VH-VL binders against q0atu2. Designs and how they scored, part 141

Target 1, 119 residues: q0atu2
Amino acid sequence: MLDKKARIRTSREYRNVFEKGKRLSGRFLIIYYVENALDNNRFGFITNKKIGMAVIRNRIKRQLRAIVREYQGQVKNKHDIVLVARAGIGKSSFEGMEKDYIAIMKKAGLFARNANKID

## First folded at step 6 (VH-VL)

Design p3 (framework fv_ivicentamab_arm2)
Fold by OpenDDE, second read of step 7:
Structure p3 (fold): chain C 119 residues (1-119), chain A 119 residues (1-119), chain B 110 residues (1-110)
Amino acid sequence: as target 1 above (119 residues)
Amino acid sequence: EVQLVESGGGLVQPGGSLRLSCAASGFTFSSYDMNWVRQAPGKGLEWVSIIGTAGDTDYASWAKGRFTISRDNSKNTLYLQMNSLRAEDTAVYYCARGEYWDSTLFDYWGQGTLVTVSS
Amino acid sequence: AYDMTQSPSTLSASVGDRVTITCQASQSISSYLAWYQQKPGKAPKLLIHDASSLESGVPSRFKGSGSGTEFTLTISSLQPDDFATYYCQQGYSYDDVSLTFGGGTKVEIK
């Protein structure tokens, strides 16, 4: 799992991202991102009941965390990033989810220039 | 106080059908996934089916095609339609509320209702 | 599918004994494991969630531990009220929605 330091954990932190951050929509994900005053990135994950039952939502969360963890080192520093799962994600493959994440993060310009796992 | 009360169990012949009900109270029924879990006499617990808050459903592999889970949120009632019953379906059938933190589990159970399939 | 193997199937013990029940998953389920207690003629009762978190009202003599594929439930000092059947349950269900229980462990009086 993601390190505690790499996670958005409080409602206040989430609100800050939603209020001050930028929004970008992908096929399966919506990301909200904003610069933080820390030396590390923090990630948050939001799923809603439209995705499906809790079992499915939990799976999606785990998958998203895995994806974020895989590419964590290639993301520009000092960002709070919230991933909001869209309804269609419940039927997506892990690979599809990963591709969407990469695409949306690229579009947002959140990957570092020296990132080597995004091609 | 959370309460789940199963009903509808009884004696049925092989090939017969039976519909179980579970009356829920003490909580916002519509906000929870609901499950059926059965237990053959002297045997262990076996998950049967789940229904999400959006009405999405899933089943154990052995239950697919013969069992149908449904819910009526206006009546706070969970149902299990059982068709083509077999002797091996003889069991106490429990209604269980799904609780989901990061995992999937059953935090509240009914008293169960006995289904006996016998010629 | 995640197969859950629970051992032993039956355990004879006396009041005051330390009791250990093991649950093994066919593949890693992280910490997504629950333990239940069931007494004859009664519905199961949730004891522990997320491998080690005690439910409210559960005595501290119950301890859940483990992660990945190996899990244990320990009763530090068995009490008369603890004679029952215990079940582990995986709550991971990564690929398919399939919730599985261990075979159960009956803790009986020696």
Scores: ipSAE 0.626, ipTM 0.878, lowest interface PAE 0.9, mean pLDDT 93
Fold by ESMFold2-Fast, scan of step 6:
Structure p3 (fold): chain C 119 residues (1-119), chain A 119 residues (1-119), chain B 110 residues (1-110)
Amino acid sequence: as target 1 above (119 residues)
Amino acid sequence: EVQLVESGGGLVQPGGSLRLSCAASGFTFSSYDMNWVRQAPGKGLEWVSIIGTAGDTDYASWAKGRFTISRDNSKNTLYLQMNSLRAEDTAVYYCARGEYWDSTLFDYWGQGTLVTVSS
Amino acid sequence: AYDMTQSPSTLSASVGDRVTITCQASQSISSYLAWYQQKPGKAPKLLIHDASSLESGVPSRFKGSGSGTEFTLTISSLQPDDFATYYCQQGYSYDDVSLTFGGGTKVEIK
């Protein structure tokens, strides 16, 4: 999971990303993203009841945080990014979510061309 | 400002039933996953159950079939119905809030309520 | 379900000492481990999440480290306020929601 300072936590901060940010849809994920005035990136995660029971949603959130943490060094600095899980993500594998994340981040211009795992 | 206050504990005979309550205040109760965690006298912490914002539930394997977690968002109250109580269920029962983005982290706890199962 | 084993069960220390508590998972939980502090007669307090990230207001003398199956909590210069019982907790739920605590380590005065 991510350091506390790298997380979007308040409703106000989420609302800012949704209202002022850009949106890009992947197979299993939607991202909303906007530049911030900080020295670091911040991430938010949304999983709703339509995805499945608490066990599924909690697993998805942990897997998404792990993916984001793994690739955080590839993300352009000074962005607030919210990941919204789409219906159907519960049927995806960890690898499937990871591939979708990399693809949408590259399309958004937030990743270097060669987005590799951080050792 | 966040407060969780447990009640309903007491002395109960083996095979009996008891219902615990947890009154929440200082936050939007309906937006948080809630947990019950217990601690036998002089022993360690043991997770009992979780309930999500949509009422979805999960339980420790030993609690399945005997304990039922529920919530009433209109009263900002969390419940634990305990049936078929055994001496081994003697413990302080804590109400614990799951952190907004990661409900497996217990960011606020109540003071606990003691349940003693003895003839 | 994951077994969480803490060692030692009890340790005696003096103010100013460096103390280290270990937590071992029966199988890999990646970095999904939290540490809690519990003082006598009180509810636990979340201290560290994600193996190494301090909660707000937690003194910097507390440090968490580790990943996979082996984790440590270190207090670099023990203060009077630090005499308490410490618990690790795994939050790694792959197949089902199964939250497990370690047995606890009591840090007491020598």
Scores: ipSAE 0.007, ipTM 0.569, lowest interface PAE 12.6, mean pLDDT 85

Design p30 (framework fv_ivicentamab_arm2)
Fold by ESMFold2-Fast, scan of step 6:
Structure p30 (fold): chain C 119 residues (1-119), chain A 119 residues (1-119), chain B 110 residues (1-110)
Amino acid sequence: as target 1 above (119 residues)
Amino acid sequence: EVQLVESGGGLVQPGGSLRLSCAASGFTFSSYDMNWVRQAPGKGLEWVSIIGTAGDTDYASWAKGRFTISRDNSKNTLYLQMNSLRAEDTAVYYCARGEYWDSTAFDYWGQGTLVTVSS
Amino acid sequence: AYDMTQSPSTLSASVGDRVTITCQASQSISSYLAWYQQKPGKAPKLLIHDASSLESGVPSRFKGSGSGTEFTLTISSLQPDDFATYYCQQGYSYSDVSLTFGGGTKVEIK
């Protein structure tokens, strides 16, 4: 799981990322990202009702946190990153979400390493 | 049906500039990553540049600083501005649609437009 | 740098033959590899994406396999329409490493 320090928690912080950040769309994910003035990265997660019922949304959120944590060391430092799940993500496999995350983070230039989670 | 039609190719002197266009139809242009891929006469395929759905761009290392990819979603048109052209830039330039967000593959290609850089 | 080495560069075959083309990446690209077919004077056509996923409308005699650094394209029973040049393409990374095509394999009549 992600530590408290690595989480975007307030509406103000989410608004900052949406207003000042860059946006990039993948197959199942959209990311919004901006450099921060902190010494660490922070992640936010949005799973809206279009994805499905609470049980599905909670599973997706849990799986996305696991993916983010697994690749945490590859992300360029000092960024606030918000992951927004697209409607179709509910039918994706864990591997499908993981591949989409890797692809979109590489495309954004946010990965410090060009290797999978196993180094 | 999906159609991509390139134009703007021709003969240009070394050091000159040229702008290529690609007119897209038959799909929602703004929802796709778009690419330029070139092929020198009798040679293999060489990726030039990509522009994503969010307007993010990337280039082959040899193209950085000389080539600029852009898009106009209101006109369903992709562009490639080529500056400081060299004899080595002589090639057929293809417009290609990006598909499969996690693997980056090109599912539709235009017919190509020939650029000849010669004195 | 993600170098893509494709072999053989040329291959002579007869109708009905099984043809295998190999593509090697200098570093792991997971399954982010596509295969294309190109006929003289024409644009390339996508055959396979994500190493093994057949594109709609492509005959089932085409098969992709592999992951990591070694990939193959197999044509199980070569048909007259299959004499063409084939390219693999790495889709794993752009930005600092760029997208890369293999050098191509020309499948010719024996």
Scores: ipSAE 0.008, ipTM 0.546, lowest interface PAE 13.6, mean pLDDT 83

Design p31 (framework fv_ivicentamab_arm2)
Fold by ESMFold2-Fast, scan of step 6:
Structure p31 (fold): chain C 119 residues (1-119), chain A 119 residues (1-119), chain B 110 residues (1-110)
Amino acid sequence: as target 1 above (119 residues)
Amino acid sequence: EVQLVESGGGLVQPGGSLRLSCAASGFTFSSYDMNWVRQAPGKGLEWVSIIGTAGDTDYASWAKGRFTISRDNSKNTLYLQMNSLRAEDTAVYYCARGEYWDSTHFDYWGQGTLVTVSS
Amino acid sequence: AYDMTQSPSTLSASVGDRVTITCQASQSISSYLAWYQQKPGKAPKLLIHDASSLESGVPSRFKGSGSGTEFTLTISSLQPDDFATYYCQQGYSYSDVSLTFGGGTKVEIK
C-alpha cells in the first residue's frame, strides 16, 4: 500500500487536480497531474462502473496502487497525480496496466526512463 | 509522414571525433524518446544511447565516457558526439524513435550514416 | 543487462513454409519484447511490439507469442519478400535502460 501522506483523500484535492492539471490518456489509464506545494507526491485513483462490478473495480484499484508504489521512486517530486481507469482495464493483465502506467508517465515527463521496480 | 535523416558520418582516424545529427520531421519531436543504434558491417544491432523527453540520458556500458547524446527540440534534431573513436566503432549508426506509448521499442528508423574508423 | 539469444542463427525455407524463430531472455522480461525485420542494405523495420502486437501495415502472416523468458516469431506462409534478418529486442530493463537485441536470425529463401 501507499503511505497515507502519498494519497489524495478529499473531494477538494481531486477537484484541484482536475481543474488545474494537465490530462494525458493511455491505453487503459488517463492521468491528471499538477505540481503541488508539498515535499512529496500524492496519488488518487478513480474506477467507475463501466469497468465492472465493485469487486472488479476494487481489484483494479489495489493493483494500480501496487504499481504506483513499485515505481514511486522514479516519479518527479511535488506532483498530485490522479489515475482514472478506462473501461477496458478490466480485461487487462497486471502487466498490461504496469506497461501503460510507465508509458503514460514517461509521456507526461513525470518519469525517468531508468525507472526501477521496487522489490 | 515521419522522417529521420542521419548525417555526419565519414572516415575518421583512431582517437578522432565525429558528431552525428538526426533531423526529424513529421511529428512532435519533443514528445518522443530518441535513440542511437549501431550495426557493424555484417554484424547485428547494438543499442548505443537514449535521450528522454526530459533530457535524461543513458548509454551502453562501452559508450559511457566516450559518447554523448543530446537533442535540440527547437531544431527537431538529435545528436551523438563521439570521442576517442576506435576501429571497433566502425558501424552504420541509426537514429531511432521510441514509440509514444512504450518508448522501449523503436517504431521509426532513419536510413543510417556510416562511420568508418581507420588509419 | 539482459542477454538475448536467438535460434537459429540462420535458416533456409521454401516459399509457403511455416517459419519459427525463437528468442530467449536470460531472465524474465515480462512481455517487453519487439521483433524487427531488416532487409539487406536497409534500416530495421518494427514488426511486432509487446510480444504479440502487430504493427499497422505488417502482413498478418507474422505472429509473435510468448512471455517471460521464451518468445517466438512465426511466419505462417513464407513469401519472397520475407528474405531478411530478424531481430528480437527486450525493453524491460528500466533500471539501467540497457536495451538489448538478439543476435539475429537470417532467413534464406530456397
Scores: ipSAE 0.007, ipTM 0.557, lowest interface PAE 13.4, mean pLDDT 84

Design p32 (framework fv_ivicentamab_arm2)
Fold by ESMFold2-Fast, scan of step 6:
Structure p32 (fold): chain C 119 residues (1-119), chain A 119 residues (1-119), chain B 110 residues (1-110)
Amino acid sequence: as target 1 above (119 residues)
Amino acid sequence: EVQLVESGGGLVQPGGSLRLSCAASGFTFSSYDMNWVRQAPGKGLEWVSIIGTAGDTDYASWAKGRFTISRDNSKNTLYLQMNSLRAEDTAVYYCARGEYFDSTLFDYWGQGTLVTVSS
Amino acid sequence: AYDMTQSPSTLSASVGDRVTITCQASQSISSYLAWYQQKPGKAPKLLIHDASSLESGVPSRFKGSGSGTEFTLTISSLQPDDFATYYCQQGYSYSDVSLTFGGGTKVEIK
């Protein structure tokens, strides 16, 4: 689970990302992203009702948070990033979501090389 | 700054039709899910329909087959086509914006337009 | 089916009173509950989302609590502007029926 300081929490903060940020679409995900004035990254997650029942949306949100947490060390610092689940994500596997996330983040230029290659 | 202005309400006989309009301004209309919510005189709130940013729609069970929600992003306008009207459809019809992160939350409302179904 | 029951339907109170309104869901809706305030002749206004999160600009005297099937809206020190009808709303997604409001609670002057 992501630490609360790494989460976008208010409607104002989300709106800032949408209005001032860049947008990139993948197969199952859309990301909106903008540099922030903080010392850390913050992530937001949107699973619209059209994806399915609350149980399915909650599962998707948990899986996306797990993916983001797993790869948080690879993300360039000082960004607010919002992940929006697209229609069809409920039929994706965990691996499919993970691969889509990595591909989008690399294309956005937000993925840094692993600094511990020699460790 | 955000404004939603409904029009098209009026008196109609049972079995008749009406088309309601909602003119939106002060925000990027195409980025928001939009809703219709109604309220019979002296009664509570009742959700009618939603239309998403991709044109996907959903309806209250009693509205399916009689009501059609649509949007025109080039005109910043939301519509509700109401057919086969019944006395129990008499209500103030509100245009309501779905909150950006959770479209089940209605963060801005119009002032409503009254539809009266009577002989 | 998700039935939303509000109690009481009407309550009388004085300025400065602590007011409590209850909303019960027929089945668990987790924390997907919002509260709205509606003044006579006006459109509703969103006060609280996700059971307990206050909307920007809403006074701190408003507090939401609860999860699952039982939810409460509390106004700790009622002000003149708080005399209104309050509605709870479930946002728990169902394919056929998703957005259900409670019947409303009218808070009127004692």
Scores: ipSAE 0.007, ipTM 0.566, lowest interface PAE 10.5, mean pLDDT 84

Design p33 (framework fv_ivicentamab_arm2)
Fold by ESMFold2-Fast, scan of step 6:
Structure p33 (fold): chain C 119 residues (1-119), chain A 119 residues (1-119), chain B 110 residues (1-110)
Amino acid sequence: as target 1 above (119 residues)
Amino acid sequence: EVQLVESGGGLVQPGGSLRLSCAASGFTFSSYDMNWVRQAPGKGLEWVSIIGTAGDTDYASWAKGRFTISRDNSKNTLYLQMNSLRAEDTAVYYCARGEYYDSTLFDYWGQGTLVTVSS
Amino acid sequence: AYDMTQSPSTLSASVGDRVTITCQASQSISSYLAWYQQKPGKAPKLLIHDASSLESGVPSRFKGSGSGTEFTLTISSLQPDDFATYYCQQGYSYSDVSLTFGGGTKVEIK
């Protein structure tokens, strides 16, 4: 479970990230990210109907939160980051989503370039 | 030693169909994203399609609806089903492996198989 | 759209020459650019990733540089094995339609 401080919760906060942030697309994920004025990182998660039914979208959200939690110690501090699942993510494996997350975070400069999967 | 061997190329008339195969060896095939990349005679490289470890697929916009990428992990084989072929599809088709953590890097390639679409 | 433009399309060079190839992206791709070498009748070979990181076994005469939208591949002292076509490729984003290659630069004997 991500702490409440580490979650983007309001529509106003999501809008700020979309309007002021950078956008980067991976295989299964799009991230929007912006530096914040806080002393911690915050994460948001968006799954839309193109992914599939609610049961699939809810599973994807849970799996993405688990991945973010696992790698939270590697994230460059003071960022608001929104993960948007692409339509094809419902067919991906947990490991596939994890590898895409690591790749996109490295490309965004939010992970060290030599960061690897945590076993 | 990583090896990728394409087969199935040949001469086909416009409107025809053809299925390409790529036999993989020397690595755990099921753990890698696989790609098809083509090259028309005397022209540059053009990405065609990708298939992920969970069978998730994506295509170049011009390939959608005509080409289908698939894989059989029990046979370590990648396929490309090509339908409604046009003269513009004449090319050498390469099987290419996506690097484990970053599938946008094509770290190993087969020798290619020539597809000629002509009357 | 991540259009990739290479220049020149063809260059003539002699063994021992310094060769420079440029690749331009239509929008920033950070440093996520790869270079491939393709010899006549052969498959492409990954040469450089992340703009400047040489693949294992690639000679040190090959150097990649750049970030953002302008990238360069330099061969400091051209060898007979280096006459080939070189392609850049963006690996930054899957947005738009696909992964994109440059049009290629053919390095041929003068």
Scores: ipSAE 0.095, ipTM 0.736, lowest interface PAE 5.4, mean pLDDT 88
Fold by OpenDDE, second read of step 7:
Structure p33 (fold): chain C 119 residues (1-119), chain A 119 residues (1-119), chain B 110 residues (1-110)
Amino acid sequence: as target 1 above (119 residues)
Amino acid sequence: EVQLVESGGGLVQPGGSLRLSCAASGFTFSSYDMNWVRQAPGKGLEWVSIIGTAGDTDYASWAKGRFTISRDNSKNTLYLQMNSLRAEDTAVYYCARGEYYDSTLFDYWGQGTLVTVSS
Amino acid sequence: AYDMTQSPSTLSASVGDRVTITCQASQSISSYLAWYQQKPGKAPKLLIHDASSLESGVPSRFKGSGSGTEFTLTISSLQPDDFATYYCQQGYSYSDVSLTFGGGTKVEIK
């Protein structure tokens, strides 16, 4: 699991990202990202009920956390990043989610230069 | 106060059909996943089916094809249509509200309705 | 599917005893485990969620612990009101939507 320090946890923190951050949409994910004043990145996850029942939403959250964790070390530091799952994600494979995450993060320019896990 | 009241149980012959109802009150019914869980006499708990807030459904492997879960949010009522009933379907059937933690669980239960399948 | 195995199936104890019930998952379910108490003729009651979080109104003598595949419910000092059947339930269900209960543990008077 992601370290507590790497998590957006409060409504205020989420609001800050939504209000001040940039937005990019992928196939399965929408990301909001903004620079923070910390020396670490924080991630937030939002799964709308349109995705499906709690079991599905919880699974999606777990999968997204796993993806974020896998690539965490390659993301530019000092960012708050909120991942919003789109409705179609419930039927997506893990690989599809991962691919979409990588694509959208690349588009956002959030991966550090010479990141080795992102082809 | 959250209340769940099952009804529709009774005696039915093998191969018969029965429709159970669960009347919900004390909470915003449409905002929660709802479940059916059964318990054979003297046996343990067995999850039967779930319906999400979007109307999406799923079933235990053994229940697929014979059981159908549905809901009417305008009536705050959960249903379970049971077809092709077998002796082993004899059980108390509970409706249970799904809780929205990171896990999927059942935070409120009805008192159950007895279904007896016997010739 | 995630198989849940409880032990023991039956436990005889006296008031004041320390009672321990175990639940084993066939594969890791992280901390997504709930414990229920059921008395004869009554519906189950949620006691603990997320392996160790007590529900409101549940006495502090109840303690849930564990993660991964091994979980434990402990009653530090058994009270008359605690004689019942207890069930664990996995709420992980990663691939298939399948919510599974343990077989139950009946705590009865010695």
Scores: ipSAE 0.706, ipTM 0.896, lowest interface PAE 0.7, mean pLDDT 94

Design p34 (framework fv_ivicentamab_arm2)
Fold by ESMFold2-Fast, scan of step 6:
Structure p34 (fold): chain C 119 residues (1-119), chain A 119 residues (1-119), chain B 110 residues (1-110)
Amino acid sequence: as target 1 above (119 residues)
Amino acid sequence: EVQLVESGGGLVQPGGSLRLSCAASGFTFSSYDMNWVRQAPGKGLEWVSIIGTAGDTDYASWAKGRFTISRDNSKNTLYLQMNSLRAEDTAVYYCARGEDWDSTLFDYWGQGTLVTVSS
Amino acid sequence: AYDMTQSPSTLSASVGDRVTITCQASQSISSYLAWYQQKPGKAPKLLIHDASSLESGVPSRFKGSGSGTEFTLTISSLQPDDFATYYCQQGYSYSDVSLTFGGGTKVEIK
């Protein structure tokens, strides 16, 4: 999945993104994002308890990490980005989550040129 | 610094009940999903149950209806209530912390508590 | 349900040997597979997550690979500290399946 270097690791770091960052909502995802002072991007993941059982929430986190990992090379450098799963995400497909991620990242101006995976 | 200490194991007759406890220290207990994993003598690991930060739960199919996982965040303690115990429930029961990013990965384990179900 | 099958159940090896353990899932779990090491009388220790990512402090002689339904754990040059039982675990988490461990592979002294 994601290297430790690419993960938001502390509650303070999550709080910074929520308080200083911008917010955009997609169909199944909300992102909070802010520029950081590092040479790399960091990602955080939050699954609301209203989504369902812990096993379902963990599956969703896992699928979101896989999507983020797949497209991490297309994200503009120096950003902390937190993905928050919306209540309806539990009934989405992997492809549906992927499409929503790409759309919201493009709308945020965080994706370099072509964000769609070619192979 | 992270410590998980199980207690409550012992000898019980078939059909009996036991409540296991896991005392957590060295981390913000309320922020982590927690698991129970068991291991019968000389056999492999078997996942029992998970509880999320909001108290949402899931169980192995054989544990549903007999076992109940719960947590008390004010006491930093995880519980497993085991009812209608059978000889095949004899095992060392481990308390395991789900990693903060992927709660199906068990990054810290207690040393276990032995439950013996014998007639 | 995701059945996880490990092979071999037991292998005998000498220090310096290359050891390979296989884990097969009954259906695709993508790369959501972890490996654990357990020494006698002790709790398991997480070695590898996401099929190939080493946990901090795990020696580089341990290598995980695979995706979908077939995965391997390789120890390139077995050390005395590596005699243990190894377990794979699927973490795919699906609405009607539990977390599942493989049956384990015991690596013992020849």
Scores: ipSAE 0.007, ipTM 0.602, lowest interface PAE 10.1, mean pLDDT 85

Design p35 (framework fv_ivicentamab_arm2)
Fold by ESMFold2-Fast, scan of step 6:
Structure p35 (fold): chain C 119 residues (1-119), chain A 119 residues (1-119), chain B 110 residues (1-110)
Amino acid sequence: as target 1 above (119 residues)
Amino acid sequence: EVQLVESGGGLVQPGGSLRLSCAASGFTFSSYDMNWVRQAPGKGLEWVSIIGTAGDTDYASWAKGRFTISRDNSKNTLYLQMNSLRAEDTAVYYCARGEFWDSTLFDYWGQGTLVTVSS
Amino acid sequence: AYDMTQSPSTLSASVGDRVTITCQASQSISSYLAWYQQKPGKAPKLLIHDASSLESGVPSRFKGSGSGTEFTLTISSLQPDDFATYYCQQGYSYSDVSLTFGGGTKVEIK
């Protein structure tokens, strides 16, 4: 679980990211991101009904939070980032979501990851 | 060593179907996203499709509805089912491995298999 | 749409020449551009990723540069092994856009 201070909590805060932020789309995720005036990063998560039933959406949201938490130390500070799950994410594996998150964050310039390849 | 060997190409009539295979060896196949990339004779490279580690797929817009990518991890084999073939589908079809952390990079390629769609 | 335009489509050069190939994206792809080399009758080989990072085993005479919409591949002193077709590829977008290759640049003997 992410600390309360690391979460985007209000509709106003989400709206700010959508209206002023940049958008980048991956296979399973869309991120919206903008620099903030804080000393830390904040994350928001959106899983809509197109993904599937509530049980599937809740599983996806928990898995995304776990991925974000695992890699939070690699994210450039002072950003508000909203992760929007795409309809196809319900058929993805945890590893598939993790790889997509890493790829999209690298492309956004929000962190660099040069992990050794596993063969 | 990493090896990818395509098979299943040949001459097929317009409107026909063909199934391509790619036999992978020398790496843990189940851990990598896999791609098909094609090249018409004397022309450039064109991405066709990707399949992730969980069987999640994406396609070039022109391939949607006609081509189906699949994998069998127990046989270390990638497939491309091609239906409703057209003359413009004539190409060498390459099997390509996506790099572990950034599957948009094609770090290993097979030698390709030629598909000719002609009457 | 991420159209990738390469120029020139064909380049004639001699061994020892400095060769420059340009790749232009229709909209910004940050630094997420790769370069591939393809010799006749062979599969492509990844040369450069992230615009400027050389793949292991690729000779130092190959250099990539650029960001945003304009990218270049430079071969500082062309060798016989370098006569090939080169392709750029954007790795930026998966959303409603295919992974896109440039049209290719054929480097041939003058």
Scores: ipSAE 0.007, ipTM 0.620, lowest interface PAE 10.5, mean pLDDT 85

